# Ledger of designs, part 12: VHH binders against Probable flap endonuclease 1 homolog

Target 1, 350 residues: Probable flap endonuclease 1 homolog, of Danio rerio (Zebrafish) (Brachydanio rerio) (b0uxl7)
Amino acid sequence: MGITKLAHLIHFDAPASMRSKEIGDYSGKIIALDTSIVVNQFRSALPGHLKLSPLAGLFYRTLAFLEHDIKPVFVLDGKPPHQKRAVLEKRAQSTGWSSSQSPNTGSAFNQECLRLLHLMGVPCIKAPGEAEALCAHLAKIGTVNAVASEDMDTLAFGGTVLLRQLNAKRDSEITEYSLPKLLEALQLKYEEFVDLCILLGCDYCDKIGGLGPSRALKLIKEHHTIEGVMEHVNRKTHPIPLNWQYKDARKLFFETPKIDDPVLAWSEPDEEGLVQFLCKEKPLKEERVRGRMKKFREMLLKRRKQREVNMQMGQTRQSRLEDFFPATRKRRAESAAVKESSGRKQFKIK

## First folded at step 21 (VHH)

Design j4 (from k6 with D60E)
Fold by ESMFold2, last read:
Structure j4 (fold): chain B 350 residues (1-350), chain A 118 residues (1-118)
Amino acid sequence: as target 1 above (350 residues)
Amino acid sequence: EVQLVESGGGLVQAGGSLRLFCAASGFTFSDYEMAWLRQAPGKRREWVAIIYWSGDTDYEDSVKDRFTISRDNAKNTVSLQMNSLKPEDTAIYFCARWEYEEGDWDHWGQGTQVTVSS
C-alpha cells in the first residue's frame, strides 16, 4: 500500500485520526478516486483471459457511487516518476519479476476507462505522474472533499482526507484517515511526517535496514529529519543504503502536480452510448445494462423526492425549535469519537 | 433472497462420470455468469468452469475436454458433467454467481462433495 506499516502505526499511535464510516456519510461529497485501485479489485479475482472485464466492474461501481450521491472524480496514473521506476526495477531484479501484458492492462485499457467514464458523465483525469499525488493535491486545495485509495502514500502527498475501502460493497467498512488529526496526534509537522514515511518504506527510494515503525517514529520525533536520524543510528544494525535517494523521494512528496485545476462536471449518463460500447462492442448483456440504468434513474428520483421531504421537514422543525428553545450544547458529548464512556463524567454547557 | 443449491455429489470410481446440478432462485438467472469452483482438502478454492450469459464457456486446463458446464435458463439450473474422473478431482464443488457490483462471486451454494476412489 505505498508506505510500509503506516496503517498499523496510525492504528496504535494515532487512533484519533481514524474513523469508521458508512458510504452514506459521503452523500454530497466530491471524492477523487485512484482508478487503478477500483479496477485492480476486479482483476485480482480471476485469470485475465476470462471475459469478466474490469471495465464492466468500473461501470457498475460508478453507478453505485452516483446512487449514494457521491460525486466521483476518477484519476488515472500518468508516467511513473523516475524514482519509482528505479526502485521497482531493483525489486524486480531481486524477485525475477518482469512486466507482462494482459488484455486488461496497459494504455489501451486506460483509453477504454476514459471512454466509459465520459459516457457515464463522470470526470476522469490523467495525472501528469502518480494518480495519488494529483488526488492528494485536489484534496489539499479543496477541489475534492476526500481521496479514495488503498495507497497510504496519499497522506504523505498531503492528502487531507483518505478513505480506504470505499467500494460500495454491501458489507464493506470504510476507514477515514484525517491528515490534520494524524499530525496533531503524532505531534509532527507535515515535513517530519514525510520523512517518517520514507523511513517506514516507500516506492521512491530504499530504506534504512532493520528500522521498524516504533523506532522510526521515535527517531523522527527526536531528530526531526532523515539527516538527523542518520547521524544517530548504529550503522551496523541499521545500514544506510548506498547513494540513498531520500532527497529525491522527499522532493516528490512535496511537489505540486504540474496541472491546472480541472473543470469538474457531472452529467446524465449516455445510455445509448453505454449500450453501444458495453453491449455491442463488448460482451455485456443489453437487457442487464438497460435494467441497471432503469434502476439507477429510479434511485435518483427517489433521492430527489426524499430530499424535498427532508427540506420541508427540516425547515418546519427548525422554525419551531428556535421559537421554543435557546440553542443548547452539551460539553464533550459531541467529541466522543471512541467507544461509549462507561465511567467518565462530562460537564454541561450552560 | 438469492439461493443456490447444489446436488449430485457422491462417491464414484476413477474413470467414472458424475453430473452436478445447481438450482438457482431469487434473481434473473439468465443475466448472470455462473461458475463451478472446487476446494480439495487443505487447498484453496479454485475456479473450474464458467458459463457466461451468452452460453459461452471457459474451463480450467486440467478439466478441459473432461468436464462440460451447461445452463438451462428456463429451469434456472447450471450443471457440470464430469467424465473420466480422477482421484485428483476429489473436492467440495461449489456453484457460484459472478456479481460485478461486488467484484466477486457474491453467492455460493453450500457445496456438494465429490469423492473419486480408485
Scores: ipSAE 0.526, ipTM 0.810, lowest interface PAE 1.7, mean pLDDT 83
Fold by OpenDDE, last read:
Structure j4 (fold): chain B 350 residues (1-350), chain A 118 residues (1-118)
Amino acid sequence: as target 1 above (350 residues)
Amino acid sequence: EVQLVESGGGLVQAGGSLRLFCAASGFTFSDYEMAWLRQAPGKRREWVAIIYWSGDTDYEDSVKDRFTISRDNAKNTVSLQMNSLKPEDTAIYFCARWEYEEGDWDHWGQGTQVTVSS
């Protein structure tokens, strides 16, 4: 869950902030990912009691990114903010997952994710709070090029570039959102945009009832703040929540995650370590893991060879261009030393 | 090419039994988790039973103790023995392969119709 109907609003009111892209467009790019989002994509497809490991999904997805020359940075959730508690409880009730998953189980799984990502040679950072907030921050400061997430709150957290539908499928269309372009198109300041997001609906507080996206945008443009909007909305048609925690939500969006300077390094995956973890300790079949690793290595080799060929062709083209454009030898201007033959004709005045 | 072909469906009275079969080809069958899914008219496709590569099994609660999923790796087949059938079991049944890379059931056949009369 993210910002309700924000994608819809952007599509209609700020289409210039959106671009259709392909996974190949992100070759060589550093992309931050909320690990929970990646893992939850696998969990949502299956009843929770099935022994189909989300770690396996993370393994395969990570390799797919690397195969596309994407440099992933995974971010793990820390302690959820208190503002999100209500949403988490509601989700737990709807999924039948007793909230009684001990804070310890989530932590254990996070440790498993860390171990997996370490074995895969991919950097992983633990956020102090919401992973999405840290991802957005990393993008904002330029540590990463983009955030891959299905959650639109990345933009509300100040993430400069959001990639939706980055699932490492070759044929998948990626939608890229630019926060700067979005703000320009909407003619909003970032602070106003955050208030708009809160009005649309976020995970951290209630929203004004009956307030649609178009009306919310109009009101923010006119009144600039939620406080201003509240003074001008018809409370009968647009009821304001009792004890509305919009200020706490706002504060959360503006809060800068406190982390040490991350050291981002990528290395070769440890296949034997992966087999030990995924196949001996977890119930994955060894042949599948090894088969997938083999495929991964083959893809990397293929890419390397292609780069070598392209470099050679580029050098041959450059050499040919240099051959075709002979460096105009700067004709050394032979300084014609005009030997002034001072023929002193001694006119003998007799 | 991955192929899954379901068979064995039919009309049966409540309390009766059917055995469904699925023939798999085009992949290393023994490496994959296989499942039966079903889709009733006007309803979403739902998971019914799974057999892991290890031979372990899981079942949806409504079919537990009535249905049995099994596999024969030598023949590349998966079966679903359905006992004590109920009208609510009426659906098209699909054999499906789990693919981790997709994070979903990536292949299924045309399905086989199971109709349980009251």
Scores: ipSAE 0.796, ipTM 0.928, lowest interface PAE 0.6, mean pLDDT 88
Fold by ESMFold2, fold request of step 22:
Structure j4 (fold): chain B 350 residues (1-350), chain A 118 residues (1-118)
Amino acid sequence: as target 1 above (350 residues)
Amino acid sequence: EVQLVESGGGLVQAGGSLRLFCAASGFTFSDYEMAWLRQAPGKRREWVAIIYWSGDTDYEDSVKDRFTISRDNAKNTVSLQMNSLKPEDTAIYFCARWEYEEGDWDHWGQGTQVTVSS
């Protein structure tokens, strides 16, 4: 989850920032997903030598999202920051555990995910660094409506809306976190919240020993910064890590990913390409894939016909309409251009 | 309505054999991966053997070469032949269906008890 005990802290100290949701609440929404979270659900269910492919899982999950009228944007990890590798190595040394985690940048599996999602007509973006940082950035600038991830780091990176447990499973219990409501409920500025997350424990530096979530929150509310907290804790009971790199961790959470805004487009899946990839090159059963694609097309046709009936009955569109398979890229790009053209130029980054 | 019904459990002496049987209905059986899992007293449910739509199989290491999973697509059945049984094999055995949309085993039978006396 990225930030130690953050979900617990939010549950008790900021419950107003959380809402239970159903997948139907996200109809018409653009949602950025950390691809590794989706894929690792399938990898963790069974040993990896079994022919229960995570790629097949991604295929079926993506169809389920599209059937719920969700416009997914998948994000793949790039090169992990050196801060994360250093912390993982230090934790392994101090606990005596051996860890050989390697970054999965540019792996053959990532290329298979790219090929699959291209055939499905769904955007897939390689982040320059951590996928969660790019997902959070896309939400912050309004390119997507929410981030679906299990990683609480998303909030520390400034992701405005985090969805946990968005998986389309029958017993799914989706929790929506709002960063603005979280900051309001905790009475913290974003910068203070980032320092709180570092005090709680993150993947990018060590933490002060012996601080629980309630005490860490109290200290940040009183002293505002890690530097202020360090001046006011007893270092014998709360030892400070030697050469503590909390400033590098803070900078990482504040960093804007170095990419231009992506151009997003959704198109109909290429069934023949999917059959070639999943059934001829991989061991999925062609009849099952084609049957699932038929169900998908029938569901989309039913949704289109229902919307045409509702329009003819004069029912007002009380929410923004978003056609699933053309023009989403145009609406987002034109909205960004209008904001750039009519807004303050010194306040806009791109 | 998806339904899986296990049978063939019972009491058997160590070194003996037993054949478990799972009757499936309510879905296109030949399209699905099927498995046997088991739950020993005080332990969590764990996989035992898997049979793929293609007929390929995989086994958990402790049962390899003693257990054989098979399927009959004409009768919509999956079976588990268990030979050289040990007291450690004592558990409730469940037949299950793999569902990629759930990322999990989405339907189970009620289970059949296997007890191996020493």
Scores: ipSAE 0.466, ipTM 0.763, lowest interface PAE 2.0, mean pLDDT 83
Fold by ESMFold2, fold request of step 22:
Structure j4 (fold): chain B 350 residues (1-350), chain A 118 residues (1-118)
Amino acid sequence: as target 1 above (350 residues)
Amino acid sequence: EVQLVESGGGLVQAGGSLRLFCAASGFTFSDYEMAWLRQAPGKRREWVAIIYWSGDTDYEDSVKDRFTISRDNAKNTVSLQMNSLKPEDTAIYFCARWEYEEGDWDHWGQGTQVTVSS
């Protein structure tokens, strides 16, 4: 997905930037998720014409995240950039095939995801462009602790922490990637890393022919930029694409998404609204949805009571259901900034 | 303990019919989508037919109009009526349960062999 062979390069040339994790390690963390990647995991497990809805999958997955005390922020793609559409079109022509997609894709389906997540009380943000770019930006500026995605492009967009395989499946094996540790291990500046990613292959332009990961890394370390690499490769062995649009690709990776800081708030799911949407408008069984919601509420109550017990033993602070669903993330961040500038104690904030 | 037990497999001549059965226990059967999948020698396991909690059905294209999946929620059973059998239908047939929490078929039976002779 995304940048060709990047995961392979990291595994062999920067293993210290990778760490195996358990879902419980992310208790209390704010995690931005590319919604299309989460939804497509369910589509990949299903034949596309079946009534086994990816929307239902998103519902159950989101409850599982909340039960693990994860604060999810879902991000939807906006309009894909022209560079990506052009590359996908060229690849389809070269292979003689056009891409196909199930009826559970497209703009109408994204509106259903927005409605679902609103009813679940979970933030959902439409990116102005690629969801991965916004997710990466939110991690870079500290609004979220990590990005959950299967797309290695997150690292090229500057995402500081990428989680792959963050799901609540029985056999989940989460891999955490640290961009700072990756840059240190490769001995590259971020700008050099972006050019390396372009040489490895990305969705926004063609690549130099015949370059494997090891050669691409060596060339970037020696010459620092794609321009430097082009001046030093054997053009017969490594043909340069005509009118190669690597500068446009680079610009996309460096671009800051044009969006205001989001207001992040998590609230209790609207069970009656969920039943109306998922069971009366969609084909899910009401008794199953209501039973799952009951288990969810019971599990949150049990966690609150366990935190109260742990507070009595001096291990953790007392927790309430209200504290799990704070009023706003932005207000909390603003209060911290005001405390730094004013030095006063914050009162009446919930 | 979730348990799925298939039966009804055997050897049958091309053009013949066979009915597979799956007995389910250990869960609220009427809540779940149930399916038949099959695995031919040297091939990946592939879905064949699904029956939803509502009673609606879907079929893989090559078996459409030849196979009929049904369920009996009172007896906790899933059946697959296979008509006009072809040698390419030869496979181990598995009864499976769909679980949204896993995003996959989370429980399988042991399978029942169907062999279709020319």
Scores: ipSAE 0.522, ipTM 0.809, lowest interface PAE 1.8, mean pLDDT 83

Design j4 (from k6 with D60E)
Fold by ESMFold2, last read:
Structure j4 (fold): chain B 350 residues (1-350), chain A 118 residues (1-118)
Amino acid sequence: as target 1 above (350 residues)
Amino acid sequence: EVQLVESGGGLVQAGGSLRLFCAASGFTFSDYEMAWLRQAPGKRREWVAIIYWSGDTDYEDSVKDRFTISRDNAKNTVSLQMNSLKPEDTAIYFCARWEYEEGDWDHWGQGTQVTVSS
């Protein structure tokens, strides 16, 4: 779910707020990740009764992030807000589809994720509500540099930098969104942007009928608030929902999560604990896990040695260049092969 | 490079049998889960059977008592014995490897056509 058509609106009305990036651009960065995004990729490939554990997927993906020198902070969803459950129930009734998911779905799995990430030495935090709300908050207060999520409502929650498609896949195409640049390009205050998102369509209330992205943007720029927009739209062309709960949705986007600012630390993975958990209690092959851990340790050693060499050369190079010429930086040539050439298709499992 | 090559497809009458074969190369075959997927006309690819590194197997419900997946780690092969074939089994069948780092089936073969006439 998320904010309807927001990615489309940004692409056409605020392209300067988005950038194409590579995973190496995030070396040294602290990134909050919505754990469900990573897990859902693994779950959708096959029925859950198979021995293809999404927990194992999280393990391998986290090692890949750490090898790229990303400092991940994984965030788990808590209980969904009442506003979201109400909208989903109304949509299910009108379409004949009923959500069967409990607000406590995945509590045992969340504990397994916490155990795994603790063994890996990586912070994992359970949000009091939506994971993306906490992720956005952490970025807003500067605790993390960016949020990795597929959910565009991260921007509506005030997340200052959103990364879509942050993964270690060989064909990954990462898009970075900057909320400050987005607000500047649209010439909107944050509060006006939140009302725009509500007009576009969100998970927390109904929307005004018949408003496309361009019309909604124009109306917010002219009238500044949903209240102002309602006073000026043609109610016949753009029917307003009865008892429209847009104020509750607005309150939710502005709400500060009720959680202390965490102290974040990353430590060495506990290989023996990981083997016990993933291979003895779960069905992974021990030799494969140990081989992957060996590769990980070798990669970290290479990175440490390269950084020591770069520091020594930087100190020596700086004195030589400063003596004769200003320092110059060689530009990295972009790959000529950067194009959508193939997708790895995830098959639907019945 | 990782390579998967399927064979054994063809045209059979309903009730007949076929055996599909997948030759694997370019990786440590015994470490990986392998599967057969199929794509019927106008439908998305769907999982049919999986064989784990341990030799354990699982099957999609509609094929469970008719299909048998097996592997030979010495020859780096996966096979699918298909018995009591039905017209709804008509599809292109793909051999695939599961890769946790990609969160997906990261390599497929070219596929082999199975057509079951009524």
Scores: ipSAE 0.498, ipTM 0.794, lowest interface PAE 1.9, mean pLDDT 83
Fold by OpenDDE, fold request of step 22:
Structure j4 (fold): chain B 350 residues (1-350), chain A 118 residues (1-118)
Amino acid sequence: as target 1 above (350 residues)
Amino acid sequence: EVQLVESGGGLVQAGGSLRLFCAASGFTFSDYEMAWLRQAPGKRREWVAIIYWSGDTDYEDSVKDRFTISRDNAKNTVSLQMNSLKPEDTAIYFCARWEYEEGDWDHWGQGTQVTVSS
């Protein structure tokens, strides 16, 4: 869900903060991902009782990132904030996912994700709370280059770069959002932007009724805070929620996740471990897993060879450029040699 | 190229039976989960039955015990035996492949029309 209509607001009021990119543009980049987003994409496509493992989706998606020379950092959700309980309950009711999936099942699945990611040689961090908050924080402090998420609340959490539609597909158009450019374009401070996000609607509290994005932006620009806005809105046309928890939501967005400095390391995937886990313990077909791993290795090899060729070509171009420029150095040396020979006319004065 | 071709649809009276067939080509059929989906007029496409690569099966609740999905890996075919058909089963039926890389049904055919008269 995220921030309601924020993408729309940005498109109209701050287009300079957005860029269209390709997956190749992120080669060599460290990207933080909310693991739940990846997993939920698979869960949403199928009835929950089907034996199609979302772990398989995570496996394939991770390999796709690595194949593009992206260094993924997966973040797992911790304990959801109490402010999100209402949204979670509503989601549970709508998806028919009986809330009866015991808090224990979520934890067990997270452990499976951790195991998978470990076997894949990809770093995984457990957030103390919302994964998107930690992803955003990692980007803010420069530990990662960007956050890949479909949730716009990454920006509200202070994520400096948000990538939407980062799919493993080569032809996927990625939309990159820059928080600094967004703030500049909107002429807002980060604190004002957070209040704007709350006014637009977030997962952590209600919103003022009838307040559209354009008006919300105008009001924040004029009054700078939700408190200021509340003093100036017509309460008949824009009802303020009873017991509005906007302060708690604000606090949540400003809260820095408490984590130890993460050691991010990438290693080669453990194919045998993956087969054991995904195929012996889980219901994936071994031939598919091994086939996909083979393809992965082939792609890496191809990339390596291409880099070698490019380096050789670069060296050849540099050598050719150096071969073309030496001609100017030789002309200076010849002019110096001619001057020394003329001096020794010994005037034999008889 | 991945191809799925559905057949076997038709008009049947309530309580009647039909058998749908799907011919698959262009991929290692035995490695994939296959499903039947259906789309009734004015409704969204819905999942009906799945057969896993292992041969296990699952069904949507409304078709459970009436429909049977099966596969022949040697022939690259999936079938759906539909018994005790009801007017509510009227739809276009699609054979679909599950692809983990896509996280969705990535291929289906043109479908086959099933019409159950009251």
Scores: ipSAE 0.799, ipTM 0.929, lowest interface PAE 0.6, mean pLDDT 88
Fold by OpenDDE, last read:
Structure j4 (fold): chain B 350 residues (1-350), chain A 118 residues (1-118)
Amino acid sequence: as target 1 above (350 residues)
Amino acid sequence: EVQLVESGGGLVQAGGSLRLFCAASGFTFSDYEMAWLRQAPGKRREWVAIIYWSGDTDYEDSVKDRFTISRDNAKNTVSLQMNSLKPEDTAIYFCARWEYEEGDWDHWGQGTQVTVSS
């Protein structure tokens, strides 16, 4: 999924755009998440016919983020763009998932995700199209601090900060990508970068055959546009697809999602509502849900206490620093009154 | 510490039967979905059967109607009754715990060898 060769290109040609981080580094940060990515992480481990609810995964993952003082914003997919139809069809064929999952099942699951996230007190936004595009947009305009996704398309959509491998696992190394640093390192404009992404292969159109990442980068640096590249590639060694829809893909990456200004608010989870939904309506064990909620509350309390202690220590350190930096009492310069003894010796001129 | 200990493996002729056992400790066993996984030589580990906390069960298609997974919450045990064994069932069998927090099987034992001769 996504621009799979982009990660490789960045690793070799723009390593300065990447940073290793820990989950603790994102305390207090607002992070946009594609809900489908989070849900799919739980689906991939097991055959789709198993009754292990992806909603349970979403529940646990959301609590884990909140426990780390991350403020998640979940984004749901809207209508997929027509450019992605071919990829979706191919995926459906490979996974044996009969395309017969009626557009209605996806919508029903999205409604369940919305309900769950609402009960958890976490904001959820429905994208008009691709969730990643909206996540990227939210980061671009500064509504969120970063996007958590495994899909490199986030960068192509203009997401300023991409976090890969943001999972609730304590020992997981997060890779942070900076789009501004990436563009600087590659010496590309954003428009050129998007064209590079298309050349690398995206979900929205075909690609030039045999064109590797290094060559693609070189060509974009030299010719600046796909059109320029097409004029200079050897068509025998690098065949250009017939009816290549690269312009439509480009347009999709540049398109700004039309949403109302989202009101992002976080609230305390509704435990009784969660039990009703996950345990009475869905097949989760009530003791597990309540047990997990108890642990969540305990963790929040612990964190609060630690913050209070740290603030007190910081205040004590500040007070001690103030004690250590005694206000330099302005030594009143004692104005030494130089008594000018004007001894007027009267020279009696005889 | 979470511990899972598999037993009951052995050599059996095609068409024969075996019963595998798993003893669990270190967690609230009744709250977890448990499964049997298997790994044949040179192959990836694959899911075989799952038993939910509710007692419901699911099976991989190749073992359906031949294998039966069960649990005893009082004894913290999971079992796999394997009937009509085939040479292709030859593998190391693992008892595994499902963890939603991890989104994966987070614990399994050393496994027990099952060998089905033709």
Scores: ipSAE 0.796, ipTM 0.927, lowest interface PAE 0.6, mean pLDDT 88
Fold by OpenDDE, look of step 21:
Order: structure tokens, then sequence, then C-alpha cells
Structure j4 (fold): chain B 350 residues (1-350), chain A 118 residues (1-118)
């Protein structure tokens, strides 16, 4: 869900903060991903009772990133904040996933994700709380270059770069959001922006009734804080929620996830381990997994060869350019010894 | 190129039976999960039945015990036997392939119309 209508507000009021990009633009970049977002994209396409494993989706998507020379960092959800409980319950009701999946099943699935990602040679970090908050933090401190997420709350958490629609599809247009450019365009401080996000609607508290995006932005620009806004809104037309927990929501956005310094390392995937896990323990066909791994290796080899050719061509071009531009021998500026002929004109003082 | 061609639809009276067929080409058919989807007028496309690569099957609750999905890997075909048809089963039926890379049904044909009269 994220921040309600934030994308709309940005599109109209801060378009300079957005850029259209291609997946190729992120070659060599480290990108943080909320694992739940990736998994849920696969779950949403099918009834939850089907035996189509979301782990297979995670497997294929991870390979796609690696094939594009993206260095993915997966983040797993920890314990959700109590403020998000209502939203989670509503989601569970809408997806028919009975919240009755025992806290144990979610944990078991997370362990499977960890195992898969380990076998794939991709770093995975467990967040103490929400994965999005940690992803945003990693981007903020420069540990990763960007966050890939569909949730706009990444920006509210202080993520400096958000990538939407980063799909494995070559033809997918990626929308890149820059938080610094957004703040500049809106003429807001980060603290004011967080309060704006809360006014727009977030997952952690209610919102003021009838307050649209344009008006919310105007009010924050004028009054700078939610407290200031509450003093100036007409309570009849814009009712303030009873026991409004906006301060708790604000605190969540400002809270820094407490983690040890992550060691991010990427390694070659363990194909035999993947076959054991996905095909023997899970119901994936071995031929598909091995076929996909073969394709992956072929793509890496192709890329390597292309790099070698480009380096050889670049070296040949550089050598040719150096051959064509002979080092102009710095003509030794002959220091013209200006012989100061000190003509001592003896002024005979008669 | 991946191709799926549906056939076998038609008009049938309530309580009647139809058998739908789908011919697949352009991919290793035996490696894929296949499904039948349907779309009724003014409704979203919905899943009806799936057959996994293993031969296991799942069904939507409304068609359970009435419909049977099957596959022939030697012929690259998937079939849907529909018994005890009801007016609410009226829809265009599509044969679809599941692709994990896409996280969705990535290919389906033109569909075949099934009309069940009261």
Amino acid sequence: as target 1 above (350 residues)
Amino acid sequence: EVQLVESGGGLVQAGGSLRLFCAASGFTFSDYEMAWLRQAPGKRREWVAIIYWSGDTDYEDSVKDRFTISRDNAKNTVSLQMNSLKPEDTAIYFCARWEYEEGDWDHWGQGTQVTVSS
C-alpha cells in the first residue's frame, strides 16, 4: 500500500524528481530489494492454494538481475510494527490468506528464501522490522545504490533512490525517483516531507478526512508540521481522527534500523544445491532449473566475451589515437636571455 | 514462437457436456504447467483448472468434480472435460501456459466460446 497518492503528487508537482530508465542503466549497481515484494508479485497472480512455488519466481528473478550485471541485496521482513497490524489484517482478508497462517509458516518461508538466496550466491539480510525501512536505510548511507520497490514509503523512510517496475523484462520501463530532487522540487525539508506522507495516508495511522494531495502539500508548506496543520484546518470539513497516532507513525519513519554492518558478497550459484532444494524438496522440474542455469551461464560468457572484445577495441583505439596524436614535443621555450644592457648613461651634471 | 490453439467450444444445454482441446507448439510442452482460464462477459478472467508438469491437478471450487483437466505430452495437448455444465459456466475459455520468469500466464490463444443455455 505505501503512501496514498504520493506517486500522483510527485507526477504533478515534482516531475523533475522522476526519470525513465532501462534495466541496462543499472549494470554494476547494487540494488536492495524487499523479498516480500518480489514474492508477493508471484503470489498475487495465482490463488494461494496452487502448488506454484513463489520460490521459483524468486529464483528466476534473481538470475535475471545477475544477467543484467545487477548486484541484488535481498532484505527479509522482521517483526512488523504494531501500528501496521490493522493493514496486515485487511490484506490477509482480501487475499483470502487466512491470517491463521501460524507465525511459524511465515518464518518457515523466510528460511526457505534465505536458503534459496544463499544457494544462488546472493546476499540476504534480515531486517529487525520492516524490510523497506532497512532497504531505505542502506540506500541512505550509500551501502546500496538504489531500492527496488513498488511501495512509495521507501522515500518516506529516507531512501535516496527508488526504482519502480524493475522487472526482469527487458522491455519494462523503470521509473527512478530521487529523494533529494523531490525535496528540492517540493521545497520541503525531509521532516516536512515525512509529515506530508502521513497526511496523504500511510500504513501506520489514520489520515485527516477530506484532505487531498494538493491541499496537504499547501498546508505543509505553510505550517511546516502536522501540528501546525491541525491548528489551521477546519475540523468540520477536515475531521481529525480520534486518538490520531501520527506521532508514532512519524517515529517509525525516522527510526534507524539497528543492524550490524552487513557484509555484502556475491558468489557463483550452487546448481546442485539449487536442484536439490527446488526439485527434490520442492516440486520444480529439474530440466527447467538446469536449463535456466545453462542459459544463465551462457549469458555470462557472452557478456565476458563482449567485454574482452570491447577492451581490445578500446586499446586499439587508444593506441591508434596515441599513434595519431604524436606527443607534441614541448618545444623547450628557449629562455631568451634578455641581456639587460645596463647602459650607464653618465649624466654629466654641468 | 509459442502458440496455443483452443478448440471444442460450442452451445450446450444445461447439464450437458463439452470437451475442450488445446494444441501447443513452440516450446518444450512437458516442462510447463498448463491451465484453463475463462472470461465471462463483463467479468475478469479467472482460473479454472491447472495441470502441473507432474500430472497433478487443481481446480477452482465451482468446477470441482465437474471438470477434468488432462494432458498428452506426446501430442503437446491439454484438454478440459466439462460435465454437468451450468449457465454460469458460459465464457470464453483460454488455454494458458505458466511462466515463472514472468510470474504469470504468459501465453494463451484466441480462446473458444462455451455457451450453456438454461
Scores: ipSAE 0.794, ipTM 0.924, lowest interface PAE 0.6, mean pLDDT 88

